# Designs tried in a protein design chat: VH-VL binders against TATA-box-binding protein (tbp). Part 2

Target 1, 182 residues: TATA-box-binding protein (tbp), of Cenarchaeum symbiosum (o74045)
Amino acid sequence: MLDPRTRPRVVNVVSTSDLVQRVSAKKMAAMPCCMYDEAVYGGRCGYIKTPGMQGRVTVFISGKMISVGARSVRASFGQLHEARLHLVRNGAAGDCKIRPVVRNIVATVDAGRNVPIDRISSRMPGAVYDPGSFPGMILKGLDSCSFLVFASGKMVIAGAKSPDELRRSSFDLLTRLNNAGA

## First folded at step 1 (VH-VL)

Design a8 (framework fv_acasunlimab_arm2)
Fold by ESMFold2-Fast, scan of step 1:
Structure a8 (fold): chain C 182 residues (1-182), chain A 120 residues (1-120), chain B 110 residues (1-110)
Amino acid sequence: as target 1 above (182 residues)
Amino acid sequence: EVQLVESGGGLVQPGRSLRLSCTASGFTFGDYAMSWVRQAPGKGLEWVGYIYSGGSTYYADSVKGRFTISRDDSKSIAYLQMNSLKTEDTAVYYCARDTIFGVVSPFDYWGQGTLVTVSS
Amino acid sequence: DIVMTQSPSSLSASVGDRVTITCQASQDISNYLAWYQQKPGKAPKRLIYDASNLETGVPSRFSASGSGTDYTFTISSLQPEDIATYYCQQYDNLPPYSLTFGGGTKVEIK
């Protein structure tokens, strides 16, 4: 049996926040940690990336922000807070508080052994497996999550909106695989 | 000069698979989410799915579990892998540049489309 | 999923007429709405984003407004080159939600 408590490794978190005010494109363009090109996204945004960020933050002149590429919720939220501080300190935005929201978590799970997807796929309702086209088995999760399972035992969970949903979905995936004879 | 070019369409039998490619040029591909949108003959537009710059994918319920979107940022190509094809999947498939997963205005550039016909 | 109800499904008007198309969302989409023009045999082209912002290079006769669940697209003086099907699209859904289009409005000139 696969251990359904196997911990997923978060590989990307997308989170968003809103400054609830417009951001000065002119001031943002002058910031050393910001890349702004008026030809990109119609001049609607700049990208903030500091040496400490795992990913980056897209800042829109509307005041909306998107954090991508962080490998934890804390790191993703930290990127948004750091972007806010840089914008405020450089006069691109007025002092404000933000309330980050998780939009998507992608994680990998490694069973540590092969999973016989060619044998068990026929016993799993809703499973899509066509090795002539794609080497992994595709499954739908309980909530908003989707699963990719490879014969190597490596798996991908996408679409989680919280760490708790990710944990529940990972447990669900491994339990379903065990019930199908993995 | 942003360009998106779809390829890989054609006639395919029900139950089989087909892979579409979308080759991008004229922008920093890795910074953009990419979407697939389809249109059945004489019908309206239907969103199929998208992939953001970090690799996460989202799909319409009608294709979930059958279609997979992937990307190769080093080659500036997005892919749509279509498995277990049904006659209802017959459509022109467009790739479109998505500015970032629904928070910023999507689909500012579209490819020309490629026709997929699923028929026996 | 958010359902977009677009009306009318088709219309015929004369050159110079004011044309109005509406979209209703099944829930508040906070102005995350775009309008597209699709000419026969061609890919769609975005004309409007964020409910009311006109794309650069698009003629000023095209405009749009709205908020919450109710949105409107207007052509103030219809021209022959405006023959097309027009679609609204909501993008207030972040993953894992679907992006959804209205059913389209076919605009023909008499």
Scores: ipSAE 0.000, ipTM 0.442, lowest interface PAE 15.3, mean pLDDT 85

Design a9 (framework fv_acasunlimab_arm2)
Fold by ESMFold2-Fast, scan of step 1:
Structure a9 (fold): chain C 182 residues (1-182), chain A 119 residues (1-119), chain B 110 residues (1-110)
Amino acid sequence: as target 1 above (182 residues)
Amino acid sequence: EVQLVESGGGLVQPGRSLRLSCTASGFTFGDYAMSWVRQAPGKGLEWVGYIYSGGSTYYADSVKGRFTISRDDSKSIAYLQMNSLKTEDTAVYYCARGEWLLYDAFDIWGQGTLVTVSS
Amino acid sequence: DIVMTQSPSSLSASVGDRVTITCQASQDISNYLAWYQQKPGKAPKRLIYDASNLETGVPSRFSASGSGTDYTFTISSLQPEDIATYYCQQYYSDPFGELTFGGGTKVEIK
C-alpha cells in the first residue's frame, strides 16, 4: 500500500499580482535587472530577474505581473514584491501595495516503488491511459488539481491554489491509487 | 522550531562602527524578508530597516547613509553594519522576520542585543 | 511619513476589567496594522495583524477592529499575565517610507 502521507515536493509556483497602474516601458527598459525588447510581444512586457530570485517576474505595461520558477509560495510572492520595489525605485511605477494570488502550484511525489498503472487504470473512473501516445496515467481531482502517474511511481500534481490544497490533493491521489489496488 | 538569535552588541565609542548578526533556524531563510527594530532605554519601538529575499534594502531616515543591512542565505544570517555611531543609537536591537503576505508585520522576533554608545 | 498616535500612554486597571487602547494614523492605512505585546525584558510578540486577525495561540480575550485612520485594541477581561506595553504598527508605507510604531500603552494592574 502507498503511504498517503508522503510529502509532495514543490517544483514550481505561479503567482500573479496587479500594480493597478500602467508601467513605463521606457523606464523599465533602462533598469539593469530588466530585459525589455519592443519586438517581443509588441513591447507589452519586460522580464525582471535579480540575483536573489529563484525564477523571474514578467511585468506587463498594463501593471499585471506574473511570478514563475519559484519553489515555494513565499518565494513566489517575494519575487513579486521584489519586482514592485525595483519598478517603483526606478520610476517605472508609482508607489503601491500588492497582494499576490497563487495561480498554480506544481509538485512531484515519488512513491518509492513501481505503480501498476496498466492494471489499475481500468478501475479508476475518469482515468486516461494510452501508453501508445503518453506513458503516464492522467487523473482529474474534484477541485483544481490534475494528476500524472507514471509506472515508475513518480507522480506530478498540478493546479493547486495553496499548500494546504496541495497536501489534501496528494493525500486524495494516493488514497485513490490504493483503493484501485496500487 | 523557528528561532532568531542576535549577537554582536556591546559598548562602543561615538563615531566608531559595530556589526550585529542575526542567525536564523527552523525555516527556509532565503524566502523571507528580515528587519531590524531598535528600542532605546525606556522608549518605544523604532524600525531601522529591512532587506527583502532578493536583496533589496530600505532604511529609516535616522540611519540612512550610516547603517547597511545585508544577508548571507547560505549561512542563514542577516547583518546590520552600523557606522558613525551616535549616542542616540544606544538601544536594544532586535531582528524580526517579515511575512510576505503581511508586508513585514513581524511574526518572529529575536531576543535582542544591547548596543551602548558612550564615551 | 505616517505618524501613529496611540492613546492612552499608560493605564492601571483591575483583574477582570475591560481595557481599550486606540491607535490613530495620520492617513488612511487600509488595515495594514499590527498590534504587539511586550513584557518587561522580553522581545515584542505579535497578537494581531491586518487590523483584526488574531494570531494563532493568542487568547480570545484579545481583539481588535478599525479601518481607515482609526483602530482599537481591546482586552475583554484583564489577567495578571497581560501586564505589558502594547504597540500598534502600520506597514502601509512599505516599500516607500518608514514602518512606524505607536508610542506604546503601558498596562498595569492596580
Scores: ipSAE 0.006, ipTM 0.538, lowest interface PAE 10.0, mean pLDDT 87

Design b10 (framework fv_burosumab)
Fold by ESMFold2-Fast, scan of step 1:
Structure b10 (fold): chain C 182 residues (1-182), chain A 124 residues (1-124), chain B 106 residues (1-106)
Amino acid sequence: as target 1 above (182 residues)
Amino acid sequence: QVQLVQSGAEVKKPGASVKVSCKASGYTFTSYYMHWVRQAPGQGLEWMGIINPSGGSTSYAQKFQGRVTMTRDTSTSTVYMELSSLRSEDTAVYYCARDLEWELPYYYYGMDVWGQGTMVTVSS
Amino acid sequence: AIQLTQSPSSLSASVGDRVTITCRASQGISSALAWYQQKPGKAPKLLIYDASSLESGVPSRFSGSGSGTDFTLTISSLQPEDFATYYCQQFNSYPTFGPGTKVDIK
């Protein structure tokens, strides 16, 4: 039997925040650690990546920000705060406070052994398994999560809106696999 | 104050069922998993299973599969453990215990709050 | 199932002594181990979680170390109130407990 408490490893967190003010594209183009590409979204955004960021922050001239590529909620929120400070420091935005919100968590789970998805997929309601098109079994969670399960025992959980939802969905996935005969 | 309060002692005959309750207070009931652990007189601790109070999903130790059922009532913040087809060797103190909260990317391992225990005696 | 063994099964020590209890897992469990103290007639009390983290309110004389298969619980200066049975528990698979180590104070 699979251990339903196997710890998921967060591989990406997407968080957003809003500076509630416009950001200067000209200032972003001039500041360090910022890539401003006029061709991307018609020049409506720049990308900030400071040393120490696991990922990057997309900053729209509207003041909206998206943090991607961080491997924890703290790190994702930290990237948004760092981007805010960097913009303020370089005169691209006025001093402000932000309220980050988690939008999506993607995590992996490793069962440490093979999972017989070819055998159990027919016993799992809602499972999609067509190895000719995709090697993994696709499942939908009760909440916002979706699951990919591979024969190797590697799994992906995507779509969680909070750490608590990820925890519940991971437990649910492994329990459902056990009940199907994994 | 976080606490778990269990139902009172039970005396049952072989073949009967027992349902033990565990009422939680002082925290968000649906945010923490709940374990059930038993201890026969003079013996060590034995894990029985776990329940997610939010969705109601459960996982049981192999030894108790088919005889144990764990449920919850979110309106009363109460978890239940029902053990059927009782045998004399089921005589034990039964505990509920709260799992430590997940804090991504970490998962802490341990049970931090325990009920006082419920003595279940199975005898003819 | 993952088996846990504890050594020694029992010990007697004097107040002020350093006491070390070991827990060995039959396979690797990373840091998925907790230590509990149980006094006669009482529910277990969490001492150490995640192998080495001291639970809030637990005296600093208690410490945990180890990872993988070998773990230790140390009491740096044994006190009279430390008379108890100590259990390790793994959470890497379906949870299992060690058989316990009984600590008697001389």
Scores: ipSAE 0.000, ipTM 0.473, lowest interface PAE 14.6, mean pLDDT 86

Design b3 (framework fv_burosumab)
Fold by ESMFold2-Fast, scan of step 1:
Parts: C-alpha cells; structure tokens; sequence
Structure b3 (fold): chain C 182 residues (1-182), chain A 123 residues (1-123), chain B 106 residues (1-106)
C-alpha cells in the first residue's frame, strides 16, 4: 500500500493581502521593477517583479495585492512584503502593515510506484477517468482540494488554503487510493 | 485545555452494534486526525482506524474492514466509532486519540487520548 | 503491516535502577517511532516521539534512541510512579503497536 504520509512538493502558491489604502497609479508607472499600463485592466493594476522574486505581485490601485508563482508559502508572503516595501520606498503607498493570506497551493506528490488507475477508478466515487480525453484520473477532495492522479504514480493537488490543509488532503488522497486497492 | 471526552460504558449482546462517541475541546477540531484504538482486558493496544474530521475520510485496519464505521459531526466537535456484528472477542476498552501534525516530525504521535469506553459483549 | 516486537515482555526493578526496553520493527521505519506509558485503568500517555524527542511535561529520566529497525526506551533512575506498561508504536505506515512491556517496581 501507498504511504499516506508521503510529503507533497509545493510548486505554486497564490496569496493575497490588502494595503488598506489606495496606490498611486502615477507613481507605479514611474517606479522600477513595475510594469504599469493603462490598457491592463483599464489602468487598475501594475505588476511588480524584483530580481529576487520567483514570481510576481499584482498590485491594484484599490490596495489589493496578489502574489503568484512562488514555490513556497514563505516565498509567496515574501513577495507581498517586498512589493509593499517597494511601493512605500517609491512613494506609491504610505507605510503600512500587511497580513498575507494563502488562497491556493498547488503541489505534486510522487507515490514512488505506478498506481493502477484503470482498475481502481471504478471503485472511487466521483472519479472521472477517460484516457481518450485526459490521461489522469480526476478526483474532488473532501476539503477545498482537487486531485489529478496519473498511472505513473505522480499526482497533483490543487486548491489547498494552507500548508496544513495540503498535508491533510495529501493524506486523504493516498488513503482513498489505498482503500480502492492501489 | 485539550480534552477528549468519551461516552459511557456499554453492555451488548453478540450480534448487536455499538456506537462510541468522543467529544473534542480546547483546539481546532478539524486540524487534527483522530484515531480509534482498542484494548481487550489484559491485552495490548490495537489500532482500528483513522478519520480526518475536516473532510470525513477514513481508513480502517484490515481486521475491522466491513464492520467498523467512523464518522464525525463538526457542529459538536465529536467523532464516532460504530462496530457491528459484535462478538465476545470485541470486549475491550475503546479509545479515541488525537494525531500530531505531520510536518513537525517524521512520526505521528498520539498526544491526547480519551478516557476510554468499556464495551462488554456477553449473553 | 509493520509488526513490532518488544523485549522483555515484563521486568521487575528497584527504585533507582536503570531500565531499558527494546522495540524491533519488521522493516525499516526511519525514526517514526513513539513510546507510551499506560498505568492500570488509565489511557496511554505519550512519552517520546520521533524515536528520541521527549514530550513536553515528561520527566528527563526518560529517553529514547534508535533508528531503522531497532529502538530503545531508557528510564535512567526508576521512580515509584513509573509502575506501568510501556508500548512502542510506529508511524511509517498505518499505526501498529508493540505488545507492551510491564514494569513492576519491587
């Protein structure tokens, strides 16, 4: 049987925060490491990417921020803090504190062996498996997560709202596969 | 602070079913897995299964598969273990036990246990 | 399933003695092993997790060691309150317990 405590590898984190103040579009247009174009969402946002960022931060003139493309929660929150500091240093926003929130974690899990999805998909309630259209088995989690399971034993977990939910969802997925005869 | 409080002792006839409850308090109920472990008189500990209180997913030891059912009620922070087709060999103290957080160690310790529920199966 | 064995099945020792209990797994479990103390009529109490980490509130006379398949629990200076049965448990797969070691204080 599969070890349900196999650790997932985080590949993308989406997190958000709110500066609780408006951001100057004029200052964003002039600052380094920021792409601002009036044509982008009607001039409602800019994109900040400093050299150390794995991904980027979308900054709305409303003060809302979205961090994407980081490969850990720590890195995603770091992107939001760096964006805040960059905006403040360039006079686009006043000094403030932010409280980042994870919105979505995507991770991969490798079972270390093949998973017989051809055989077990019929035993798994809610499983969608049609190899003619997509080679993986699609499952809904019992939390906010969804799963893709491939015959190779590689899996994708999407939709976790925290590292702890990711751990529980990974455990649930591997446990459900074991119960179906994996 | 953390407490797991189980339902009272039960006496059942062979062939009956029993449902034991475990009410959790002092922590976020959905953040920790819950296990059920039993102990026959004078014998050791025997793992029965695990439930994720957040989603309700379960896994059972092969010995109990087909006659054990674990459920939870998030509104009351309570987990349940129902064992059917009772035999005299099912006479035991049944414990609920809280699992630790996976990422903080390479093992899963049971850091808090309920007080136990004695289930006696006799005619 | 991973099987655990404990040695000895029972022992008697005097207050102040060093007591060692061993646990062997049927296959490698890394450090995924915990030790519990159970007193008569009571639920088990976690003593040690991850083979050697002492649980908060547990006296420092308790220690654990080992990795892979061979593990030990040591009580450096046995006290009257240590009368109990001790169980090992593995977490490398679905949990299984050792058969227990009864410690009687002479």
Amino acid sequence: as target 1 above (182 residues)
Amino acid sequence: QVQLVQSGAEVKKPGASVKVSCKASGYTFTSYYMHWVRQAPGQGLEWMGIINPSGGSTSYAQKFQGRVTMTRDTSTSTVYMELSSLRSEDTAVYYCARDWEYYDSSGYPFDYWGQGTMVTVSS
Amino acid sequence: AIQLTQSPSSLSASVGDRVTITCRASQGISSALAWYQQKPGKAPKLLIYDASSLESGVPSRFSGSGSGTDFTLTISSLQPEDFATYYCQQFNSYPTFGPGTKVDIK
Scores: ipSAE 0.000, ipTM 0.444, lowest interface PAE 15.5, mean pLDDT 86

Design b7 (framework fv_burosumab)
Fold by ESMFold2-Fast, scan of step 1:
Structure b7 (fold): chain C 182 residues (1-182), chain A 118 residues (1-118), chain B 106 residues (1-106)
Amino acid sequence: as target 1 above (182 residues)
Amino acid sequence: QVQLVQSGAEVKKPGASVKVSCKASGYTFTSYYMHWVRQAPGQGLEWMGIINPSGGSTSYAQKFQGRVTMTRDTSTSTVYMELSSLRSEDTAVYYCARDEWLVPFDYWGQGTMVTVSS
Amino acid sequence: AIQLTQSPSSLSASVGDRVTITCRASQGISSALAWYQQKPGKAPKLLIYDASSLESGVPSRFSGSGSGTDFTLTISSLQPEDFATYYCQQFNDYFTFGPGTKVDIK
């Protein structure tokens, strides 16, 4: 049997936050670790990447921020907090608090062995498997998640809105595969 | 505040079964996995198994497979661990512990002493 | 199953000392290691997770480091309330606890 407690490896987290104030384009253009070009997107955003960030933060002059490329929720939220501090310290934004929100988590799971998707796909309600079109079996989760399961035992979980949802969806996916005869 | 409250101490004879409870409060019960871990007197910690309170799905350590059963009651936010065919070697403090995947065992119950003796 | 070993099994130290405890895994576990403190008669308390992340409410004198197979817990300046048994735990493949390290007063 597959171990349903196998921990997913988070490969990308997208999170957002709002400074609830406008950000100075002039200050962004002058600050270190920030790429801003008024000719790009009409000067509507800049990109912050400080040393140690796994990914980067897009900062809109409206005050909206998007964190991408971090490999954990904590790291993604950390990028938003770091971007906020960097903007405040350089006078691009006034002192403020933010409330980060997870928008999407993508994770991989490795069963450590082959999964007989050719055999079990017919026994899994809602499974889509057409190897002539795509080599993986596609499944829908109970929440916002979707799953890709490959014969190699590699799996992808996409669309989780929280670590809680990712944990539940991963456990349930592996349990569903076991119940189908994996 | 997050709290896990376990049932009281038990004394059992060899061959009996014991059922320990763990009542959760202060958070959404179905959003976190729950583990059971035991500790024999003067010894280290030993993982027994995990339950998903949302669906009731379980996974047990190989050593306990066939003797342990974990269940939950969502109406009372309570997880149960039943261990059958008790031996003197099962004398231990049994803990429930909450699982937050970025933080593996962030909150623990106070422990339940189970003594197996003639 | 992944086995964990801890060194030393016990140590004696004085208040103010720097204490280091090591944990070694029988195979690579990335950063999937946590550290717990247990005082006599009490449940364990989480100190460090993901090898180096300090749990909320835990004093900054505690720190963790390492990845792969070799990990270290450090207490930079031992306090009276730190005399306890410390356990490492891997959560990369199932769940395994180390045998523990007892930190006694001297």
Scores: ipSAE 0.000, ipTM 0.483, lowest interface PAE 13.6, mean pLDDT 86

Design b9 (framework fv_burosumab)
Fold by ESMFold2-Fast, scan of step 1:
Structure b9 (fold): chain C 182 residues (1-182), chain A 124 residues (1-124), chain B 106 residues (1-106)
Amino acid sequence: as target 1 above (182 residues)
Amino acid sequence: QVQLVQSGAEVKKPGASVKVSCKASGYTFTSYYMHWVRQAPGQGLEWMGIINPSGGSTSYAQKFQGRVTMTRDTSTSTVYMELSSLRSEDTAVYYCARGYDYIWGSYEDAFDIWGQGTMVTVSS
Amino acid sequence: AIQLTQSPSSLSASVGDRVTITCRASQGISSALAWYQQKPGKAPKLLIYDASSLESGVPSRFSGSGSGTDFTLTISSLQPEDFATYYCQQFNDYFTFGPGTKVDIK
């Protein structure tokens, strides 16, 4: 029996925040660790990637920011705070506070053993499993989540909008697999 | 609402053990880590360890390894911290504090909810 | 283990003053730093998380800044209710608290 309390490992987090002020394109173009080209995307955004970032932050001249590529919610929020600090210290934005919001969490779960998806897929309502097209079993989760389950026991949870949603969906996935005979 | 309620004050002799409880309410008990932090009179805060209420896994600060044991009871939403071989320098207020969700990776961010504290006095 | 130091260890200030407290980590912790306020006889209260994010319900006169190894907590206009000890805490590698800074209001 799979332990439904097995913790997922977060592999990508998308978070957003708003500086609630315009960002200076002129100063962004001169900043270190920032790629800004007025001919690219109509000059509407720049990309900040400092050496400490796992991913990067897209900064729009409207003041909106998107953090991508971080492997934890903490790191994703950290990227937004680092981008804000970097903009303020280089004079591209005035001092401000931000309220990061999680938009998408992708996590992996490892059962530690094979999962008999060919046997259990017929017992799982809504499961899509066609090994001729794709080797994994696809399931819909709670709220906005979706699941990919591979015969190896590797699993992916995508689309969580909050930590609580990811936790509930992970528990739900492992419980459903156990109920189907995994 | 969300709260942590701890057991009452204790007075112990050197060499004894003490077990402090912390009852959680107002949230999903198994979704958040629980920490124990102590504070000796007139001193700063000292982290003792963490427990995952879901699986019961624990990790302790080096200083307390071998003397501290953290456990939980999911049926009562209660965590426990037991400290053995008490010394006079263990006299302190002991706090439980809620950490953030495990999806922060291997660690939670900050301790957003705290118990009221339990004074443990080790005398003689 | 990551060590935290705070400066000053104590200070006295008048109501309306700008107060700054510094926290330094022995190694890089990115933005994995929180600030707490502890009033006499009470449990600590979270003020700032992730170096600069204000906790819900905390007055806007409190702000945090910094990343890596150097962090600052600022109180823009000190109030009588701000008499307290302030602690920084890192959560990048287990958990460590700074030694605290006592703020006395004259």
Scores: ipSAE 0.000, ipTM 0.456, lowest interface PAE 13.4, mean pLDDT 85

Design d1 (framework fv_disitamab)
Fold by ESMFold2-Fast, scan of step 1:
Structure d1 (fold): chain C 182 residues (1-182), chain A 120 residues (1-120), chain B 105 residues (1-105)
Amino acid sequence: as target 1 above (182 residues)
Amino acid sequence: EVQLVQSGAEVKKPGATVKISCKVSGYTFTDYYIHWVQQAPGKGLEWMGRVDPEDGETYYNQKFKDKATITADKSTDTAYMELSSLRSEDTAVYFCARGYDFWSGYFDYWGQGTLVTVSS
Amino acid sequence: DIQMTQSPSSVSASVGDRVTITCKASQGISSWVAWYQQKPGKAPKLLIYAASSLQSGVPSRFSGSGSGTDFTLTISSLQPEDFATYYCQQYNSYTFGGGTKVEIK
C-alpha cells in the first residue's frame, strides 16, 4: 500500500497582494529586472523577476500583484515584498504596506510505483477518468483541493490555501487510493 | 537541476512531417514559456514561436506560422514542435528553451538541440 | 519587427585581449537585451540579461552595457575557453543579432 505519510513536495505557490495605488507604467518600462511593453497584451501589467526569485511577480497598473513559481509560502510572500521594494526604490510606486494572501498551492507526490487507475477509478466516488481526453484520474479533495493521479504513481495536488490543508489533503488522497485497492 | 531534454535526430523525405519533443524537469512546467529556435547549418539563431504550457496559448514568428505547430502536454511536462510539408531548407538544428518569465523574456535554459535532416 | 544589428561578424584575438561586441536595435527596447555564448556543437548559454546583469556562474570578465538602442558585450581578458560565437537578443519580441565569432589564437 501507499504510505499516507509520504510528504508532498511543493512546486508552486500563487499568492497575491494589492499596493492600493496605481503603478507607473513609464517607470516599469525603464527599471531593471522588469519587463513591460505596452504593445504586448495591452500594457496592463509588467513582470518583475530579480536574480534571487524562484519565480516572478506580475504587477498590474491597478496595483494588484500576483506571485507565482515560488516553492514555499515564505518564498512566495518574499517575492511580493521584494517586488514592492523594487517598485518603490525605482519610483514606480509610493511606499506602502502589503498583506499577501495565499491563493493556490500546487504540490507533487510520488508513490514510487505504478497506481492502477484503470482498475480503481470505478471504485472511487466522483473520480473522472477518460484516457481519451486526459491520461490522469481527476479527484475532488478536501475543501478547495483537487487531485490528478497518473498511472506512473506521480500525483498532483492543487488548490490548497495553506500548508496545513495541503498536508491533510495529501493524507486523504493516499488513504482514499489505498481504500480503493491501490 | 533544471533540464530540457530533446528527442533524437531525424532524417525525413521532402513532404514528410516530423514531431520533436522537449521534456522538462526541475521546475514547474506551467510557470514558464517554452520557446523554439531554429539554427540552419552554419547560420545564426532564429526564433520560431512559443507556447504557454498552462493554457496552450501559442505565439509564432510569422515566417513559421504555416510550418510549425507548437504544443505542450502538462501531464508529461513535455513540449512539442511539429514541422509539416518538410523541404530541404528546413534542415536545421532545433532548440527548445525556457523563457525566463511567464510572458516572455530571455532564455535561461536550453535543450541540447535536435538535428532534422531533409533529404531525398 | 525589431531588428538587431550585431558587429563585428568575426574577430580574432589573443589570450588576455579585450573584446567588444556591439548590437544596435532598430527601435528602443529599454534594457531588454540578453547575450548568449554558443560553442561548436552545443546549445547557447545565457551570459547577460537585462543588458548588464551577469548570469549566475558566468565569469566576471564578461560584462554588458547599454540601454535604448545601443548595447555592448565586453570580455575584459580573453581566455582559451571563450572561443565561441556570441549572440545578442532582444526579448521584447525575440529577435537575435547575426552573431559574432570570436577566434582565440
Scores: ipSAE 0.000, ipTM 0.443, lowest interface PAE 17.4, mean pLDDT 86

Design d2 (framework fv_disitamab)
Fold by ESMFold2-Fast, scan of step 1:
Structure d2 (fold): chain C 182 residues (1-182), chain A 121 residues (1-121), chain B 105 residues (1-105)
Amino acid sequence: as target 1 above (182 residues)
Amino acid sequence: EVQLVQSGAEVKKPGATVKISCKVSGYTFTDYYMHWVQQAPGKGLEWMGLVDPEDGETYYNQKFKDKATITADKSTDTAYMELSSLRSEDTAVYFCARLYYDSSGYYFDYWGQGTLVTVSS
Amino acid sequence: DIQMTQSPSSVSASVGDRVTITCKASQGISSWLAWYQQKPGKAPKLLIYAASSLQSGVPSRFSGSGSGTDFTLTISSLQPEDFATYYCQQYNSYTFGGGTKVEIK
């Protein structure tokens, strides 16, 4: 029996925010900790990565920002706030407030043993398992999450919108595997 | 109806400290930065700094960094600007102003009426 | 820091005149410039934002133009209530121009 309270490990949080103003491409090109490449999306975005960031923030000249690579919601939101402050302090954007929104949390769960997906996939409603196309079993959760389950016992949970949804979806996944005979 | 109402005029001696208030009504105080602007007699406008009322984060014009302290009390919807070690050249009208932003840009849309601070010996 | 230079410092004009005020930034600021009107003893009032966008409630005789470093505020036909001091302001570091006083001829 798999332990349904096994804690998922967050590997990536994607969050977004909007400065509600245009950002100066010229100033981004000159800023420290900022990489602006005119060839990327036709010069429509740059990347900010300060030393304290786990990941980076993509800044579009429209004012939209995407935070990636952080391993918690707090860190992902922190990256957006740091990018805002960095842009303002360097004259690339005017003063503004932002309202970060979580778009996607991706986490891994390790069962600590092999999972017999060949056997249990037929007992799991909605499961997609075709080893000739992809070695993992694909499942949908009760809310926004999707699951990949590998025979090794490694699992991926994607699509969570909050840490609480992630915990519920992890519990749901492990419980469904146990009910199917894992 | 948005209003920014500032405290009344102050007369202070050199070396004193003064604290000016800006009470906000008609909008959610924590949704916008509050800025402070100095205007010396017969002169133009000079930006001093800003505060985020939600978390108390501040950013200052370097000229005012060691002179002004900007704070906000979100429980009373009031922003403050304190000047220390007053000198005669600090005599000025001080304004609070809200910075608005939307998809079309950003700008100071509402201002307090101004507070005259006179420093004399 | 970005310096804003306004010209002229003052202009004497009559009702019905076309008045032009210029503002020059020491470095490029795109269109991130606002214009304000200030009457004696009063707080400034927003007229124009994003270099050329007219604020709601502001008369159409006011217009703004320019981008980069050179900006202009125009009053097409001066009215009695327009005698005031006008300021440009860039958004990146909140620097104001020195002001232009529009006074009765």
Scores: ipSAE 0.006, ipTM 0.475, lowest interface PAE 13.9, mean pLDDT 86

